# VHH binders against A-type ATP synthase subunit C (atpC), part 8

Target 1, 342 residues: A-type ATP synthase subunit C (atpC), of Archaeoglobus fulgidus (o29103)
Amino acid sequence: MITMIYKGNRAAWAYIVARTKVMKSRLLKPEDFRKLLNMEFDEIVRYIGETEYKKEIDELGYKFTGPRLLDHALYANLARTYRKLIEVSFGASKFLIMKYLEKWDVWNIINIIRGKMANVQPEVVDDILVPAGERDMDFWKTLLVKDIEEIVKSFEGTPYYEPLSKIGSEDMSKIEDGLYKVYYRELLKLNPSDFAMKLFLDFIKMEIDIRNVKTLLRLKAEDATPDEIMECTIPGGYELTEEELRKLAAMPIDEMIKALEGYWFWNDVQIEGKEVAAVEIEFDKVWIKTISKRASNYPLSILPVLQYIVLKKVEVDNLRVLGWGKYYGLPSEEIERQMVIL

## First folded at step 1 (VHH)

Design l01 (framework vhh_enristomig)
Fold by ESMFold2-Fast, scan of step 1:
Structure l01 (fold): chain B 342 residues (1-342), chain A 129 residues (1-129)
Amino acid sequence: as target 1 above (342 residues)
Amino acid sequence: EVQLLESGGGEVQPGGSLRLSCAASGFTFSSYAISWYRQAPGKQREWVSTITSGGSTNYAESVKGRFTISRDNAKNTLYLQMSSLRAEDTAVYYCARDTSGEYTYYDFESGYTSEFDYWGQGTLVTVKP
């Protein structure tokens, strides 16, 4: 295991980028989503069962059926895909991929604890866990048989312990926010000693900006106070620094929106006449377009790899929206409005 | 404490009818989509039907036109009216609370919850050949 060495060379980047391009070519295209939007729920499951999700659908079909089968198969496939990406990486690429995918450790912690609070069987949680960080599936499966106190103790000595120690004294939503803040804070401690690290850190800071602008808009629409907004935002953004966020949070929503037009993420965003949820999707689209442009500008770097990681998650999210929307009998037009199709 | 309790199962002849009930307690029943699942002896569990909080219904292809799902929010009760029963409908039927009305999240900040917080104990339906 290499923990201190994150430096690679052009040959290492060429290899992982080539593997990533092959994986990216297997992603569903906009035409596939349009076809799926014209299908009934049963047809969608059958269609997806003939794609790269076949293995997970076949393997989980004994435990789950209907939309639950689709949902669990999607996360199981996501886990397998991300683990494969880590397995074929090495040196600096492996270090940075693993650092980014540590975000899924937060996802796993939250889902295991929520599952314990809801008193669900371990098998219901097992198939949605994504062991893509430093901790493998054996670690996560060990937590599934523990109580909440034991789970919290398993993170003593890690930066996640502090927010987890507040379970029972703070609302779970605040603990979840605390865990994501820890994840980003730890990433931003990485030294920008070389070009690969600088590209990675700029990507992370830009991701934080997208999360923060969505948080600002959502909470402002809910008439949240500036202090409440600041509790939910993540420090260390590319342009949305703590001071900028405090200024924006204090503005009336109309003035805030005009001020946001000056930021990098306002590039051709379509907000007029849209509900907050639709505006958040517009920023997700801006982020994907920005990642694509930057990955094209730096094709032998971590950026094409991060682009694939993001696009794979977007595909899983789109398929979940589609599956549940059809299951609930929502009109195709309404389902499409909730999807990020580019 | 959240509880789901199924009842109404029993033995019927092919072509017969049966009505299943699921009594819910410990949560705001009217706010959730509730589903019926079944598990035949020696086979995998399969989804049968769902009714949303708004009353929209959806059915597995194998039961369309034969089964009708309904809800009584005043009584916190879910129903499954089964008609034209076949030998292949023999199974233990389960009621499940659907936590998945939140199906649109792009980022990880929302967290993902299990599809089912709670399952009932089940009720056996036997259709004799």
Scores: ipSAE 0.007, ipTM 0.223, lowest interface PAE 9.1, mean pLDDT 82

Design l02 (framework vhh_7aqx_2)
Fold by ESMFold2-Fast, scan of step 1:
Structure l02 (fold): chain B 342 residues (1-342), chain A 130 residues (1-130)
Amino acid sequence: as target 1 above (342 residues)
Amino acid sequence: QVQLQESGGGLVQAGGSLRLSCTTSGRTFSSYAFSWFRQAPGEEREFVGAISWSGGSTDYADSVKGRFTISRDNAKNTFYLQMNSLKTEDTAVYYCAAGTSEYYDLWGSDYYEPSEYDYWGQGTQVTVSS
């Protein structure tokens, strides 16, 4: 029973969701990660070579070996997968997918500048670039051969120029914060003109809440000042608005934790006796569970698509942690503690 | 304030192994990203290896990849540099460093410039003889 008037192309949402469901079915399951944790590095590469990463592993295996082969293959596959989503989308779905994936332009900017400042070989930086945002790989490769001043000038006329212009006068961590704040600020300017846009904006605000609670707990554990916390948090969260963050930042940590227990993201999270890194993983798990529930409630919307985008990146991150950890002989239990497995 | 103390340095023959430890005090271990740097005579401090504050990634300088492993033990407030197959060119003072660097994105990379690290140990000498 339909009691609402639906605007836009319902068939287009059904199409992109169906395409996304096929792509999601090819993601590794928690049971696959448990098997991988019992494998040695060479076995892991062979196992992954029989998955969606087969093309990249086969193509890059002649050039690269060891965990570097995995890094190259994983990010190359991620870029191909995200571009495929953009290419098969149209209208409202394409617009929202592209807006969300603009985050990868920020990723690329940060890694190129960090690489230049740290005198890292350009080939290392090239390995982790993801041209899934507004700019193509030719643009990013051009920046890899430029100095920092020329890189900054390349962003004149964009909202990223303001934080980038502060390179040399502010700490790089503040520049990175500024770039992500620009990304979220620009997204939050989008008009909630229809139900699809409203679902997208709620998703973005909830993602901000997860980032902010992790930041707040980390910095409070370090006795950071309220002003320092406000510099590092992102305004416009779902429940962690700028006003709420200012109140929480001013509280002693015990009072702050008690106040946070009332927020949507605190339900079913366990922080007692955990290190901050483990607490962050718990909030990452809360976020994935929340996305899954909301995508199930709104199955003909942007939410199943955003769910896939998030889950694909989590899989890439897990496989990188697994590959490097196993290659260098870290205990499987320690590797597992650094992975987000549901 | 975080205080860092290195241990495990010394004299070792080429091809041998050493494990460096860095113990934190003053603040909680889990709130910091950790890296190892080294400084050879007459050179600037250079990056050796890092473990991200989230624990989600490790990175190494090309000169030490496959030979050195960085790890952390949150329960002991200690992080380590396991050095295998040591070469004479690995001779340097090794420093542990800690920062509060954050990404605001699960998938950000660690920053490896010395200027981005808030706290430094006093250094421990590693000498590799032929």
Scores: ipSAE 0.000, ipTM 0.239, lowest interface PAE 15.1, mean pLDDT 81

Design l03 (framework vhh_5c3l_4)
Fold by ESMFold2-Fast, scan of step 1:
Structure l03 (fold): chain B 342 residues (1-342), chain A 130 residues (1-130)
Amino acid sequence: as target 1 above (342 residues)
Amino acid sequence: QVQLQESGGGLVQPGGSLRLSCAASGFTFSSYAMSWVRQAPGKGLEVVSDISGSGGSTTYADSVKGRFTISRDNAKNTLYLQMNSLKPEDTAVYYCAKGSTEEYYDILSGYYTPEGMDVRGPGTQVTVSS
């Protein structure tokens, strides 16, 4: 039986999954987003101020107003939520949660460096840092008082040093891409020594496939060269291997789309008549549905926890799109098209 | 009807300053965020700066941060852009807008925010050259 696979660690996985299920129950539902889409910006802030985001909105209201208050409150809540998840985890679950959330170390590095380049006050950057990786808030606070050269030196001996050493000689967008590539490359070095690790690694490879198909479609629509596409894709996908990506990148767009129909992520995708951005949202929806199905199939594993982490991030992204869209007076239909609502 | 009218553009030498104004009418000015956007010949629209309806929140593109200041006078229905230390790269037609359809990179969050352009004025030409 599938449920018997986890017997040796059943109690430990049941605990973290139960905590995660409670946290998941507090996420906004599709009906909540439809209600918010009928509100003006000030009403949205008031509504969100009555939810799990109340603490952050109250604490940051003296520093920020408008959609910037919402953005900073959302990231501060995300940091608190992820820290809580790490605090209640232990053993194998804590290790895997921290490894996955290490992508926020990349987020923190990028924002600290960009803040330094723009001469932004350290306090402003502090409010959007997400100390959810192996490095704690004390580490990130030490970087806020350093210059760029000192920050780069702080990563000597880590795999992030190589892309950071190119600051000043390459565009910052290439440095950012390099940092995310390092994150995925390092995760894929983890040995699938047990079933929990294998589930984690398959999840990471599938996430890479979703990132790669979105990149492939976006760049192909912009008439990018095959070499340019390969530089922007991440190796080690579940089905989109480096070899498959090279083959697809060389095809005309119509032929490429036909070839993509054979991949795991193409089921139930509606692309006809849609802009590239809308097609990317379709793949985000496919990913969420796939995560949900796999988490249901392996309910006493890391997968329900990763599902929650992803859904919490999607909620933050949706609320940002909603906040900025309403602030600038965009039609509700246009805002909804930019959101990932299932 | 909504109307936006820019003024204050002109020819200026590198390192000089200009102050742009935008007179707004036909809507409740204080209820809407406002932006300054620009377009150089053969380039797309770039969001330079935006400001909330109350004036309590402002943002700036990396290319102009520390040199430009956006402000508003809600009693006069007027938006301003103070441009200091002007560079040849700042040469563009500058538009007053209620938002923007261009992606704006929020340097602090590391995300591109989707923005919609509701309306823009006819523009005012800024040329930075000797």
Scores: ipSAE 0.006, ipTM 0.212, lowest interface PAE 11.3, mean pLDDT 81

Design l04 (framework vhh_8pnl_2)
Fold by ESMFold2-Fast, scan of step 1:
Structure l04 (fold): chain B 342 residues (1-342), chain A 127 residues (1-127)
Amino acid sequence: as target 1 above (342 residues)
Amino acid sequence: QGQLVESGGGLVQPGGSLRLSCADAGFTFSDYAMAWYRQAPGKERELVARITSGGSTNYADFVKGRFTISRDNAKSTLYLQMNSLKPEDTAMYYCAAESGTYEYWLEGYSTGSYDYWGQGTRVTVSA
């Protein structure tokens, strides 16, 4: 599939960027996360209940308690926030925002199937769905009342059918990897004829690089074979192309790390004395810094919008780590090491 | 479909011991933090012990020093060794596979969106 984007003028980009700046101003700052790290779980819930998450915490408090209340409130807020962003966008900006947010269709597929496997009631799954992709909430609600076989059949004729057809013969984690691989593959088919599309595709390719370097390091630490690594990595990265990934996967870990030092994402990353999970967080920090710099260089483009989308997801991730970590009594230093705080 | 399957519950006298087991019947066990919860009649479900994918453990104050949680990723099995059992330990014990820490997440997703729960195994401590 080859698609064209609808061209928007500079005034149209200024509009959506201005709306996005207002939304970005409501994100929690590093100082807020440092305060939260010194709070007990109940204090965290009270603090978050006085932020942009108030509506969701109030509405969901009768169904959920503890860190699950926080998880469901965070994803419900994310859905509302992303839907609003789509609703206020138009033309080229709406097209690109919707294409990027199609990754939440993958999120929704995974959660519905996992919910069916765990015998979770449909209304519980409904609360964490993020209808921010091509499909609306009415589509997802229709899926919630189907069994796994019917859900899989609902994706016949879509690119998602191939990995979903492997349910029952492969681990769910491999199905999930397959679904995200489809998402990125489809995005990379977009026509790079317009400048906006070129900025978008470079962003996607760089995001793939960050995902791939994290996958390489994790799987190498687990003594995975080159073939296993290639199954879990995504082709079409900015510098981590399929050819480069194959070369790196065949190297011993020490040689691989030395080779990786030459790539764009390695600058100022600190890996010495860190666990694989901590190293992955360092690459997430590199990605956020790179997005910020590029968005500053192209302030009337899709990049400030994508920056907001990424930062909002990082905030949700950080709050989830905080909620679960504090609830289970993990030391603040251990919780902080799992958070992406810049 | 797969699910978590608990075993090892039963009737034991005060001061006795039991070992509970939880087997993964179709999910990727090593990707998850694992926990034991319990629910006594008329009470809310409460956390007993948790173990991360890396082996770090947390215990509720009421079982600290008496219970030991452990995992065998090769066998996809979680264990709870229960020593010096008290009548207050009488409850239905549930195994859970939980995701909630960033260490299980990749770009744009996490390895677990939901907790997977077992059906439970009953522990009765009575003379």
Scores: ipSAE 0.006, ipTM 0.315, lowest interface PAE 10.5, mean pLDDT 81

Design p01 (framework vhh_8pnl_2)
Fold by ESMFold2-Fast, scan of step 1:
Structure p01 (fold): chain B 342 residues (1-342), chain A 122 residues (1-122)
Amino acid sequence: as target 1 above (342 residues)
Amino acid sequence: QGQLVESGGGLVQPGGSLRLSCADAGSTFSSYAMAWYRQAPGKERELVARITSGGSTNYADFVKGRFTISRDNAKSTLYLQMNSLKPEDTAMYYCAADLYYEWEGYSPYDYWGQGTRVTVSA
């Protein structure tokens, strides 16, 4: 029952999905990370210099060395890759990609403020910025020369102003949580007008569930009160709705864990004998597996595109863990524990 | 990078105790996950303990039950209480903070101190 509109939509999704499949095929595989774990820092830089990161390593290698070169190259490549994905997208796909990537505006705000508070060199902060959201690099560079009060004022009239106005009166961790809450709240206002929007919103709600279960487990391990837990969680999850979170937060930890066993994210997780950090990595693995399954079930949709965006970030995170860990002489076992390798 | 300053190291007999401190002159301490690492002579650096901004702790198996990591956000100071010290605990101890924001705060640290020496011998 193909109409002209439906036929056009199919062709459009096929195009962007084909582009992302090519990009996804260039991502490092688990076997590549196993090789890298057996290498010394200089060997890792050389290896990565023969991958999709060649351009950035070559362009930045003449003036930067050590793990800073790697960070510069990884984030520059991430920004270029996300910008290219936006550039080749159109219509509904471009709209949804841009909405999702606005998360990087939050990343940039947090890192600029942390850098200012820690009094670090502006160039250190500049190199980790990812201008993949609505604001370009010229905007972010303008903030790097401002003090915190001026930075906060720069967001007046935006939804980010409310949490930023609390700098100095609230813990910075609460302000950072507030910024991510704004991002998710704004995304959840989108109208599920068609199947593509429905898939996008379900993806966002599931991502919220993963963040919330990590928060719930961490804060319960800290003996936080139910009110403290609710303050740190994000409303609008797929199964961890505000009502469900209130019920779970009121439970003793053992009863809460038993109740969580019934949720979609629990079946593949291994928490027994693991510390909080290791448990969080297990939930990241569950999320990646879930994205993969859903993208396979809906191959002509936004889901393969979002899958690529997530996997590209995971690859950058893993390479940063490798670079810094090897440079400071951490054992391969400890480095591997901090990586998300499926 | 900002500067972290470790202190409290020294020579102690097996079974003794030491309290290490790490002071950050910046006002960002409360927003960072913090960690203690150690490096013994001729060995690679290893994670000893990690503490999140909210106070959740993680310990290496070889120090569980003996070491306690804690933080005082008002004083911008990280602590490592070391009890029942063993000769195997002899190392340079390093304080680290995560400058790069990740949701869980578990990326490799790029904000390191110069270390404080701990020697456990008779």
Scores: ipSAE 0.081, ipTM 0.525, lowest interface PAE 6.1, mean pLDDT 83

Design p02 (framework vhh_8pnl_2)
Fold by ESMFold2-Fast, scan of step 1:
Structure p02 (fold): chain B 342 residues (1-342), chain A 122 residues (1-122)
Amino acid sequence: as target 1 above (342 residues)
Amino acid sequence: QGQLVESGGGLVQPGGSLRLSCADAGFTFSDYAMAWYRQAPGKERELVARISSGGDTNYADFVKGRFTISRDNAKSTLYLQMNSLKPEDTAMYYCARVEYDILTGEYYFDYWGQGTRVTVSA
């Protein structure tokens, strides 16, 4: 009934929204993914080489082949795209974009450590780093020449140090969860001082809900204990608060699923007969639809910008699933089931 | 399309030993992590042991202390020394050139051999 219009510098929001609208128009459409699903791996590489990814595919093609070429080109393009978005933003929009993209500091930490643990060449890691967070590329390149102990020490005095100090004593998956938990905890400290900030924080809380419901369902299917589930979930969700998560984690799986039907994210999911991984894809689809609806309702806000950031990442994920699936000869139907196409 | 060739399988009695070899016609053998997997009848393929390009090893709990994975980059050959063999070690053993996926933190099979059969029975 009532659409709230926020106060502030509307010209600044109009500008960044206009820039992201142009960028969004260059994203692959569902029709493009349908075409790609009918292609063999080599055809997919050629097709993508004639899109926004041309520069990265051309630059990295001498160094990488197969699905690795796609992975490196996709993330190099993602880094360039996010960096451009930061560069053309200013004021409140730049602040919020940079805060959201700090997630990529966690991404970079995880990939550098994984690369060190698996003895991967530094150049392979370098090409997938996304310097869109708090730290620049010079910082990340410095870490590529350090050992794990030195990398951990580089984060002393930051909130990331605590989970990183557990490397070697806890499973890497728990450390990764701890790093993302820090990221979201820090974001939730932002003051909802105006309508733009409230829209941003509601978006973050809803993103946390999607992460939490996927974690809850996966771990519950694996017979994890309530305490194990709470360790892997993120407090501060939109409806999945710490209190609600504790209640759900203590329920038998059938009762938990029935209780989840009352939450905002449940209405459009198709759960019946699906494996946990397929159910997780359904929640990713719910999230994309929700972002789209909210961005449409608040078109001169941070939401269309965040929508673009998320859709660009989804496109990269879809192309990665396509590349690896086709390379290994998976049936198109199986590949499509792992993609988020709307 | 999988230039890996396994050998060294056979029939052994419980407590016996066997050494598996995997030859890669591999121009790039030294650049890849390598692994041994096994598949018992009616079961999924499971990891037995992995060795990185740098020589670091990782073993499944059920073979720790009994099996040793090693590589000879000059010969483009992967080895699995199996000691104190048990009936539950009976399986088809596969050599794999393994692609490490940094983005998921998981290993994926890049190339597979045809396998070599190991039977542990009296």
Scores: ipSAE 0.040, ipTM 0.466, lowest interface PAE 6.0, mean pLDDT 85

Design p03 (framework vhh_8pnl_2)
Fold by ESMFold2-Fast, scan of step 1:
Structure p03 (fold): chain B 342 residues (1-342), chain A 120 residues (1-120)
Amino acid sequence: as target 1 above (342 residues)
Amino acid sequence: QGQLVESGGGLVQPGGSLRLSCADAGFTFSSYDMAWYRQAPGKERELVARIYSGGSTNYADFVKGRFTISRDNAKSTLYLQMNSLKPEDTAMYYCTAEYYDFSSGYEDYWGQGTRVTVSA
């Protein structure tokens, strides 16, 4: 529970939290996903077209069909929703929301470059861009007409230049990891000067821990070296600091798993008998449960807002898995195993 | 049925002042939280100031001490007094009536905007 000093500050946090709570109430429920799992692809598109995605489905239906229509509509709605959160926020809440959503600058860079590598038409890439970070849509559109070398040069003088300069010398997956590492490194430079900033930074550090434990387990299953693991992990976690990661990466997998049992994210995880991909989904579930508990403990704070941002992305990811899975005729049980449903 | 109409924008020199008005032509004005947003050329729309139905106010850090939001419920009018204007304040300014009901969610009403240009 947070005790607010000023009525104005209290009203501001109450407003953005109330706004966020309404948006959260409009997210699809587990029952909706169970209905969707029993639908064929065309039925899913019609169902979603009667929800908050209606605007995007209607607008993009002339350009796209099949699962591509769904993908582009979902990302366009995500961008509109995130921009709405930025629009209705200000002061500390706006600052923190914008800092968190800078993650989408990394998303945009990755998709533009991968689109260039795959010779995808610029108009197709444009529909999945999320201009929720520092740079506006005009910036991203200018990159769509440039070649890879020009795109890389556009980031000279920014922290993103170093990983981007390795295009052609390193695998694209390593460059993507480097870009996300830059994002988190810059966030962790923020001064924990007040309670809101401390809650935000703890949230970021815990998100890093979830990313790192998934990376550790995946790469250990692939017999990666400790050095390879360290290249893919992010320093500055809540409990998985660089020092702890180095120790864990050097352990045999059985010893590593036993050591991980002592960490905050282990208590609620169900991993027995699961493949690596299923284990990663279980850690996503642990993260969502942890966010929910912490948001309940600090209800007049940034945490309910960050909870909504995360849940909205999870919903978009689930709908993409549903759309592609149903389109290709995967069994409902197989599709459900790939979804994060609480 | 209800609509918002902004007025008071114009061209002013740096350091000057403008007073924006937003008239409610059909709403139950006193029950709504009201806000001013702005959108600069090539930029996203951003919140400038909010006034709640109860009278409390919030301001963006970039306008604190310079702008004052107020409302006259009897006249169904929202105001934004802008002092010490800077070139960075150049934007289209929009007013909005923000209604929240837990059963139906948010129902926002927007005006058409009024242009503010701060230039020598």
Scores: ipSAE 0.000, ipTM 0.293, lowest interface PAE 18.5, mean pLDDT 84

Design p04 (framework vhh_8pnl_2)
Fold by ESMFold2-Fast, scan of step 1:
Formats: structure tokens, C-alpha cells, sequence
Structure p04 (fold): chain B 342 residues (1-342), chain A 121 residues (1-121)
């Protein structure tokens, strides 16, 4: 038995991957979601109360009822889970996990600003904030008492200031795209100094491809101009580079779809007769399958960790769709169409 | 306030009809569930009707058979056809784009400024 003070990258990956495997084993299975689709709302809450969400449901159940209880419990659990993952990581693994989870700073910025625009009570926004990025919960809570102009000024000196300064002069959807562009641009500045960094950067570029193909299809279906499409896409994709996006955006939709069939993300995609939202779910499924395959090929790397992070968010999203859908009496078929079940 | 703009409210006699409209200036209308809420003075805001991106509708029991929600994705416009209006339908009516971050989470929605409906003799 040897205890090491200094650990190399392989030892760090072995440890965090082992912890991630245990956490992944606690995720709901596809068959669990199919069972939940046959339950009424109250049965779903009871079922989830016997899972990893027990702590949050028990703790918050005295304050909240209905689907709002689920939302609060699910996001509180997500925040706790992501923070725990950061806490148990170290060295290169901690660095990359924290860099990826900076995406939640963008989530928090968007939630707070849209909440202010919609005049939503601060307590509602507070409960869904996920302090898994660079800034802690104290920072986010100070923003909840500020107006939009003050919130924007709070990001002065950060890369997020430029897109936020356009609030009021551009559509909010363009501001949100700008914030995500900042996030991805900063990630792509990372130096691929070793194989772990190269795997991380390829993962990020592939994630950008999934975002870009969804954006391209949505805007093309809306008869957006090539210039409008280029403004909303994120540069630095794996195969959907700026040059490729420019070519695709100029094509008529039927030619564009045929050209897209040659890209890595088109395999097994079913688009016939589907709405844009349903097509986006198909690409989310492709992404999850791709992550799973690559994580299997590189089991002592950041990929199993990123796989868990993605799957945990998918589970939270599915449970929220399920909870609200059942509460409002939507048909199970309609609810299932909006869920990502593999 | 957000990019939603309501119109069509006004004063009407009991038994009358009104059609409310909500225009979305944004490029994401077709992907979002849309809803009409109302709030009477001194009361909580309550859901009147919801329509998903796929066109599935859900109605509050107090308006079933009287109100019809519909959407025109090509025009990015949501409608509420209100028939057989009653004095208790008097309220500010609000348009909401549900699910800016997730269509099932109330409180993340874009809300319009509201349009007043008054039903009196």
C-alpha cells in the first residue's frame, strides 16, 4: 500500500473517474423514465423522494408544493452534486471540471436578467441558481437586489460585459448567444499541452457542433438570412467550422439538409415529420451516444467525468419536463416527445 | 419588460366576446409553449390557457368551453378567443412565453405588459 503526496495526471484521473462511476450508477435509467411516464404527478414526487433527490425534497417540502417543489429540489441537488464533484477533484481534473462548469455562470446571468425583465420575484430566481462556475452563491445573491443596469456594471472588466452592454439595443436571444460565445471562446484558448487537454478540447468543439446544427436548422426553417445565421452560430466547431457554416447557410434548406448528412452528428438522426424542437432532441441523443462511446474508449480521462455532468443535467431536465407536463395534464406521448430518453 | 406585446382588451357587456393577441418580436416563438394568465385586483395571478409548440392545449376549468387559445407560428402571434364573458372574467390578461430556460418552470418566462379586460353592464 503506497500513499502518494504528489500524484501524476493518471492517478488524478483514476480517482475522479472512480468517484464519477459511483455517482453515475445512481442516475435514473431509461426504464425508470418510462415507468414515471405512466404515473400521475403525486406518484412521481413520491417516487423521486426515494431517489438521490430525497434530501432536497424532504428539506424543501415544508416550503413548496406542486411542480415548483420539484424544480427547487432538482436544481438544489444539481448544484450540490456539481459542487461535490469539484470538491473531490484535484490537479488537472479539477481545473478542467471547473472550466467546463463555468457554463453555469452564463446560466445564472441569463436567469437573473430574464427574471428582472419579467418582474419575477427574486426568491424564485434564487432557488434555481447553480453556483458551480467561478462565482459563489454570495455573488449571485447580491445581483438579485440590483436592477439590470447595475447587474451589467457588475460584469465590467470581464469578457461577459461586451454582450451584456447590448441589452436594450439587441434581442435577448442575441445577448444569450453572445454570452455562450464568450464561454466557448475562453475555453478554446486553452493550450492542448497533453492528451487530456486534447480530449477536452475535442469534446468542447463537438458540443459546439451540436449547438450550431440546432441553430442552423432552426434559423433556416425561419427563412433567416446567411448573415443572421452566422451571427447566431459559435465559431470553433469540430466539423462545423466558420467556413463550413458559411457554405451551409447559403444553401436552400433541402440542399443544406443533404449536405449535413455527411457530418459526424447526422448518423441515425430521424427528422421526417418532426417539429424543430423534436429534431433538436434527436441531436441531443446523438451527442449523448457520442460522449458515451468516446468515454468508453478513453476511460482514464476527463471524458467519463464530462459524460456524468451531461447525463446529470439531462436527468434534471427530463424530470422537470415530466413533473410540469403531468401537473398540467399533458398526454404522456407529448411529454415523452420533449424528453431525451435513449 | 420582455419582447411580448398584448392587445385586444377592453370593456364588454356580459355574454360578449373579445379576442386577445400577443405578438412575439423574437425569433424563438415556434419553439416555446405559450400561455395566457390573468390577475384580478387583490387576487393571485392564475393560468387561463396554455398551448405547446406542437399545438396541444390546456385550459383552466373556469374557462373550458368558453375560451380558445391558438397560435400562428408564421406570424409569431398568440391568440385568446374569449366567448360568453362573465363579470368574474374581469382582470389584467398577461401573455407569457413559457420555458425561456425550460417551458415547465414558471418564473423564467417572458411576460408581456398585460391588457385589461372589463366585463360589466
Amino acid sequence: as target 1 above (342 residues)
Amino acid sequence: QGQLVESGGGLVQPGGSLRLSCADAGSIFSDYAMAWYRQAPGKERELVARITSGGYTNYADFVKGRFTISRDNAKSTLYLQMNSLKPEDTAMYYCAAEGLYDWYTEGYDYWGQGTRVTVSA
Scores: ipSAE 0.007, ipTM 0.312, lowest interface PAE 10.6, mean pLDDT 82

